# VH-VL binders against h9jiq1r811to1019: the designs that were tried, part 2

Target 1, 209 residues: h9jiq1r811to1019
Amino acid sequence: GVAGIFGDPHIVTFDDLQYTFNGKGEYVLVRVDHSQLKLDVQGRFEQVPRNIHGAVNATHLTSVVAASNNSQTIEVRLRPQHAQWRYRLDVFANGKRVYFDRTALRVQYFPGVTVYQPMYVLNQSEIVVMFSSGAGLEVVENRGFMTARVYLPWTFMNQTRGLFGNWSLDVNDDFTRPDGTLASVDLNNFQSAHRDFAQHWQLTDREQR
Key: E = the ipSAE of ESMFold2; O = the ipSAE of OpenDDE; V2 = 0.75 times the mean of E and O plus 0.25 times the DockQ between their complexes.

## First folded at step 2 (VH-VL; framework fv_tafolecimab)

Design A2 (at its last look DockQ between E and O 0.03; V2 from the best seeds 0.00; counts 0 for: DG spot H104, pae E 20.7 > 2, placed apart)
Fold by ESMFold2, look of step 2:
Structure A2 (fold): chain C 209 residues (1-209), chain A 121 residues (1-121), chain B 106 residues (1-106)
Amino acid sequence: as target 1 above (209 residues)
Amino acid sequence: QLQLQESGPGLVKPSETLSLTCTVSGGSISSGDYYWSWIRQPPGKGLEWIGSIYYSGSTYYNPSLKSRVTISVDTSKNQFSLKLSSVTAADTAVYYCARKSYYDGYSFDYWGQGTLVTVSS
Amino acid sequence: EIVLTQSPATLSLSPGERATLSCRASQSVSSYLAWYQQKPGQAPRLLIYDASNRATGIPARFSGSGSGTDFTLTISSLEPEDFAVYYCQQYDNWPTFGGGTKVEIK
């Protein structure tokens, strides 16, 4: 299955539930903690810059960090607008910057994870991350905005938690908080999704227990 | 190590606004795992939760007080604040700031030392 | 509002005795209940969270039990430092505290 986050944080869960939230900071997108299968994907959201219409009351994805089992940690970060003329995204493997600017470097192997730039991409606007666990992450920059998709084989079904839901094949339990309680979210009110659900998945910077 | 410290005037006149600030040291108020809270205790009495704020500015107030309470956060100063309007003698209490933590079941795991605020002319 | 009723209001005991403190909620709070200790002139200190989990640094003589509406804090053998006021607090909804149980030297 697949889940993703787009634009004005529009989320599609593994169960195809769609919602929007207006949160800032770092959030758990998907986490799996099974004795034989681990995954942690986190996203950072920042205030959307002012536009020609003035202040915007919305946030957008600016960074994704992921690890699975005992892999290296991969971070894909949206570059600041003033720095986007050559590369649109920065990629870090265990905190070290990695470039995909040569044919021999388009596919690079790290412990537990493979990272590549598709053949048609020349400016690091699209990066694909494939973990040995079978989990995949696709990050795309488009017109200054980052989108991300997480692809999971069926072996992850019913084991996920976070903003991308629990993949139970039932949309009614996708708003499950970290403590296991179910949030009552009004899908017509994007502030309800943040207030009642998403903020509970928010992290300290890099702190998790 | 994390510490919280309340500051503000200890004496306020009836009908005026009580204003307090909590300064956080040894940790960041901008963390997504915490709510920053005000709790009060009248002398010789029990505890009453006033409200909490998330670093983004989202607030949650005790329904019995919400018409008079404003809680705000200043992440650049690592501080959050309480304003309680239209005070009376019934608002005389020790005021505590406290942290509510996801990791400790959303209980209040760190408290300031408390500051007594007396409402009297 | 969820009302927490603590009993007894005062518990007079000697060092070495077992203390049993009760907290009853007006409706189920599942296991979302904490216990605090407060000594005179000090802020409350978290003892127990989620009904039965001891907070960091809390001695093993403190234990919590219960779920739903009825909760108990037990101090297996009172030390001189344990004579204080104890509050329960629920967080299944917006926080409310019990009225307290004062544990004092007989």
Scores: ipSAE 0.000, ipTM 0.421, lowest interface PAE 20.7, mean pLDDT 84
Fold by OpenDDE, look of step 2:
Formats: sequence, structure tokens, C-alpha cells
Structure A2 (fold): chain C 209 residues (1-209), chain A 121 residues (1-121), chain B 106 residues (1-106)
Amino acid sequence: as target 1 above (209 residues)
Amino acid sequence: QLQLQESGPGLVKPSETLSLTCTVSGGSISSGDYYWSWIRQPPGKGLEWIGSIYYSGSTYYNPSLKSRVTISVDTSKNQFSLKLSSVTAADTAVYYCARKSYYDGYSFDYWGQGTLVTVSS
Amino acid sequence: EIVLTQSPATLSLSPGERATLSCRASQSVSSYLAWYQQKPGQAPRLLIYDASNRATGIPARFSGSGSGTDFTLTISSLEPEDFAVYYCQQYDNWPTFGGGTKVEIK
């Protein structure tokens, strides 16, 4: 199953439900917390910078942090607007910056996770993270915007929670809150999605990785 | 061992152009791993980044100096240069050339000894 | 422009004492912060990058911490050669430096 966040931003759940998200801060994109299978993917959303036309009332994804089971924590971060001199994305493994611009470093192995830059990319505008658990993360920068996709094998079905919903082949349970309750969301009202569902997945300082 | 060395006139008259060259030895400028930078320090004051250049010729300048600054690179001589036009007394400073390395998060990991440039009539 | 404010301006300590230097950014710079040491008549020397990583050859007594807007350089036990001026520098935007903290002998 595949879920993702795109644009300004829009979320597509594992069950292919689409809704608009415009929150600021850090949120749980997908979480699996079982004794034998763990996954934690978090996203950071910041205000879109002001442009020549004025203020932009939107947020964008600026960072993704992911870990699975006992893997190292991988963070992919959108480089600041005025710091995209060579690379578009920064990658951190357990807080240490890593680069993928050499042939020998295009694919790097860390405990429980493999991270690589595709061969056709030279400026770290695309990073792929593959966990030993089978979970995958793809982060892409395009025209200053970051997108993220999470790929999950069948073993994760009906176990996922977060903004990407419960992967169950039933969209009706996608808006499951952390306490297990179902939110009633008006898909035509992004404020409803945030108020009734998304804000409950916002991370506190205590929960941040 | 990488070494950077600044060279050029230590005295420049007001309204003229300050010109400095940084000679790099012990390593090649023609590397994709580094930016080559100029940084200055007025006497008794802090540090100010002037600009950086990539071996391909791509330049990045401090916005406050952009209109007066030109940085160039000569890969055949393993050198890069700074030109600062229309200088005033405010441009009196020790000028450093430095290497900006992505290995160290684009921080300045190697510096020249610095050369004092005084703007005076 | 991101402004970095260092404090204190001067820190008077004795050899063997712990030094704590602060660097505050006018806006978040994430972890894109470096620390440099400069002795009189010398060029700055890189100490820390990415807020907490020691540069090659830097003694373990130097450590950096912080993220966002507040950063700290710590020298666990001052050596005689550590008395110098220390600068923080951000590279979230075009590089800017703090005003420096002078660590002087008491």
C-alpha cells in the first residue's frame, strides 16, 4: 500500500482517500506500534514563505523523520530556500548528516535501514529509504516543494494510524484518532479535517523524535 | 596538506577596486566537494562573508556587497579571486580566503592566513 | 539576514574551569550552525558544525548543543590554549557570524 503527501499539501491515505491538510507543526504521518512491528513516520509542516505577491496562506512539508523497529532514525529535510546551493534535500542518519553525491555513497547502509539517491538524481532532490521491515519512504523535492510517499507491505495492513489513515481497504476508518475513535470529517472543508482529525495527530515536544 | 594563501595589494585608494587572489595548494579547486569563499574582518570587529564560488563558476554573494563584488575562479592556476569595487574606509579589513566543505555541513574548514587591506588616500 | 547574538561578550575564567558560550539566532536555523575559534593574529578555526559535530582534530573538551534559535558551545575544562575569541556562524541562509565571545584568563 502507498500513501503520500503532495503539494500545498494534499494527503492521499493508504486506502486512496484524498483530503486537504494545512496544519503547522509536526504530525504523525503513519504509526505502527505493535510488539513485533513498529513504524514511525513524522512530518514537519511550516508556513510557505512570503513571495513577491505577498503572504501565502499555506503550509508545506519541510521534514520527514522515519524509523522502523530498531532501525536508525532517518530524517530527510528540505534545504532552506537560500541554502539550496547544490543539494535540495539534507539527509540525517541518527542526527548525522550524510551525503549521496559520490558513486560509493549513492547507496548507504545503516542499522535496519538502507538509504539511497536514485542514479538519475545528482542534487539529492530524491531520497529513498528502505527499512528492513519492508517499509519504504520516498522523498522528492520539486520546484521548492517536498513530497513524501510511504510504501508498506501487506504485513502492515490494518495496523497503520496517523494522517495516512488505517490501511484496511476501507476509507471509512481512515480518520481514526489516536484514541481509536473515528472522526466525522467533511471532505469539502479542510478546517473540519484539521479540527476533527489532523490536530489530534500533532506531536507534542514530548513525542517528537 | 591543503593550504590557502591570499595575495594582493595591502593598500587601496578610495573609489578604486580591491583585488585579491587566493592560491590553493595541496588540493585541487576543481572538486565538486567544496565552495571557495572570501570572508573579511575589520580590525577589532567580527567576521563577514563576502561570497563563494564553485569550481564551475557559480557564484554566491552577500546581498549587502553583491553590487560591488566579483569572484572568479581559475582552475588552471588553482586560484580564485576577489574584486571589490568602489571601496571606502569601511572596506578596510583582513581578508581571508576559505574553503567551504560539504563534509562539514558547508562550514569553513580551511582558511588562509588573511591579508590586511587598508583603504586610504 | 539572520542575526546571531553571542553572550556573554567576554567570559573571564581560569584554566580548568568550564566555559559555556551562548549563540542566539534571530530566527530558526535548524541545526545549521558552526562554531569557530580565533586567536590573535590568526584565522578562525572550525570547531563544531551542524550544531554538535566536532570538526576533525578538535579535542573532546569542545562540544556543541542546541537547535532552532538557541545554541551553546561548551568547553568542559579550559586549557591555556583555549583562551581566544569564539564565533558562531549559521548557514541556514547566506552565512552570517555572531559578534563573538572572548574567553579570557581571569
Scores: ipSAE 0.016, ipTM 0.602, lowest interface PAE 7.4, mean pLDDT 91
ESMFold2 (binder alone), look of step 2: mean pLDDT 94; pTM 0.953

## First folded at step 4 (VH-VL; framework fv_tafolecimab)

Design O1 (at its last look DockQ between E and O 0.73; V2 from the best seeds 0.00; counts 0 for: pae E 5.8 > 2)
Fold by ESMFold2, look of step 4:
Structure O1 (fold): chain C 209 residues (1-209), chain A 121 residues (1-121), chain B 106 residues (1-106)
Amino acid sequence: as target 1 above (209 residues)
Amino acid sequence: QLQLQESGPGLVKPSETLSLTCTVSGGSISSGDYYWSWIRQPPGKGLEWIGEIYYSGSTYYNPSLKSRVTISVDTSKNQFSLKLSSVTAADTAVYYCARDSYYRGYSFDYWGQGTLVTVSS
Amino acid sequence: EIVLTQSPATLSLSPGERATLSCRASQSVSSYLAWYQQKPGQAPRLLIYDASNRATGIPARFSGSGSGTDFTLTISSLEPEDFAVYYCQQYDNWPTFGGGTKVEIK
């Protein structure tokens, strides 16, 4: 299965439920905590920059951090527009910055995880993360915005939690809170997804990664 | 054992083009492991990065200079070159070539001896 | 452009004394900061990379510290060969250098 964050705050769950939220801060996108299978993918959302018409009432993804089983933690962060030169994304392995802009550095191996820049990308605008667990993360910068997709093999089915849903093959339970209760989300109300569901997945402890 | 050596004219007239070549020995430009840079230092002043080149010919330049700078590479001769057009007295400096270190980001671990280029009529 | 400001401009000390050199960045450069030594008529020599790691062949009396915007180069006990000009350089973006700190004999 595939779930992702596309465009300005558009989410598609593993069960193909689509919704928008405009929360700010750090959130659990997908978490698996099984005795033999662990995955933790977290996203950070910030206010969309002002445009020539003034403030914008929306947020966007600016960082994703992921680990699976006992892998190193990989963070992919959108660089500020004024700091972009040869590359658009920063990549960190256990907090250490790594670069993919040289032939010898295009594919790099870390404990439990492989990270690479696709062959034809020369400015670090796309990064692929492949965990030994089979989980995959694709992060793309386009026109100053970050999108992300999480790819999971069937071994993760029915075991996921977070903003990307339960992968139960039933959209009716994708809005499940951390405590197991179901949220009643009005998909026509831009605040309902955040107020009734997403804020409960917001992190206060992400700084440990 | 890696060595970089600058060569070229030491005197250039105003409005003309400054042209320098860096010859690399004890290492290979074509390996694709490094970026190769030009850096200058006016007499008695600090350092200014001019630009860099990758073995493929891809370049990146200091934004304040890029309208006047061309860096090129000749992998068959293991050399890379600097051309700086429309020079003035402000371009008088010691010019260094340097290697951008492989594993340490963009720190410069090997430098040439430097060559003074004077812009004077 | 990321501007690096070094202080003091000149540091007058005697052999055996401790030298502390400061470099401040106009915005965070994380830990991606290098230090160089330059003697008259010579090219710069890399001393420290990633704020705190000594380059190959650099004596242990040289140490670097800091992150974000504030960085320090420390020479624990000056030797006669350490009297030179020192530059910081950031590589969080396209490279820029500080203005230098001259360490001279008092």
Scores: ipSAE 0.085, ipTM 0.617, lowest interface PAE 5.8, mean pLDDT 86
Fold by OpenDDE, look of step 4:
Structure O1 (fold): chain C 209 residues (1-209), chain A 121 residues (1-121), chain B 106 residues (1-106)
Amino acid sequence: as target 1 above (209 residues)
Amino acid sequence: QLQLQESGPGLVKPSETLSLTCTVSGGSISSGDYYWSWIRQPPGKGLEWIGEIYYSGSTYYNPSLKSRVTISVDTSKNQFSLKLSSVTAADTAVYYCARDSYYRGYSFDYWGQGTLVTVSS
Amino acid sequence: EIVLTQSPATLSLSPGERATLSCRASQSVSSYLAWYQQKPGQAPRLLIYDASNRATGIPARFSGSGSGTDFTLTISSLEPEDFAVYYCQQYDNWPTFGGGTKVEIK
């Protein structure tokens, strides 16, 4: 199954439910609580920079962190606009910056996870993270915006929570809060989605990786 | 060991095009691990990065020089070249070719000896 | 572009003394900062990369520190061959160099 965050931003859950997200801060995109594997993918959302028209009342994804109990932690970060000369994204493995723009470094292997830049990319605008569990993370930068998709094997079905919902083939349980309660969300109201659901997945300082 | 050597005319007239070639020996430009850069230094002044090229032909230029700079690579000759058009006296400098290496933090770990190019009538 | 300001412009010291060179960036360059040594008539020689990593063959007396906007090159005990011009260079954006610090013999 695939879930993702796109645009300014919109979320597509594993069950293909679409809703608008406009929160600021760090949030749990997906948390997998498997008996043998834990996966935690978090996203950081920041205010969209001001443009010639002034302040923009929107947020955008600026960082994605994927952590597993069986792998190194991988962070993919959108580089500031002023620093996007050669690289669009920064990649960190256990906090160490790594580069993928050289042929020999296009694919790199870390404990429990492989990270690579696709062959057609040189500027780290696309980064793929593949965990040994089969879970995957794809991060793409386009026109200054970051997109992230999470790929999960079927073995993780019914074991996911977060903004990407409970992967159960039932969209009705996608807005499950951390406490297990089900939020009633108006899909046409992004404030409802945030107030009733998304804000509950916001990370506190203690929970931030 | 890797060696870089600049070659080209040491004198260029104003408005003409400066043309230099860097010959790489002791290693292949096509290794895929490096960028190949041109850097210049006016007499008694600091260093200015001009641009770089990857063996595939991908180039990056200093924005201040982009409109006048063309860098090319000839993998068959293990060379890469610099063309700087519409030169003025301000372009008088020692020109270096250098290797940009990840293993050195994307810094310039190998340099040519440099060649002085004087722009004068 | 990112402007690197080096200070002092000239540093007059005697052999055996400690040299401290500063490089300040107009904006954060993270750890994408290198140091070079240049002697008259020669090409620059890479000393430090990624702010604190010593290049191959560089004596231990050379060390780099800093992150963000403020960086320092330290020569713990100057040798006669260390008197030269030192440049910092950032590569967070298209490469730019500082104006250099001349380390001269007192």
Scores: ipSAE 0.032, ipTM 0.638, lowest interface PAE 4.4, mean pLDDT 91
ESMFold2 (binder alone), look of step 4: mean pLDDT 94; pTM 0.956

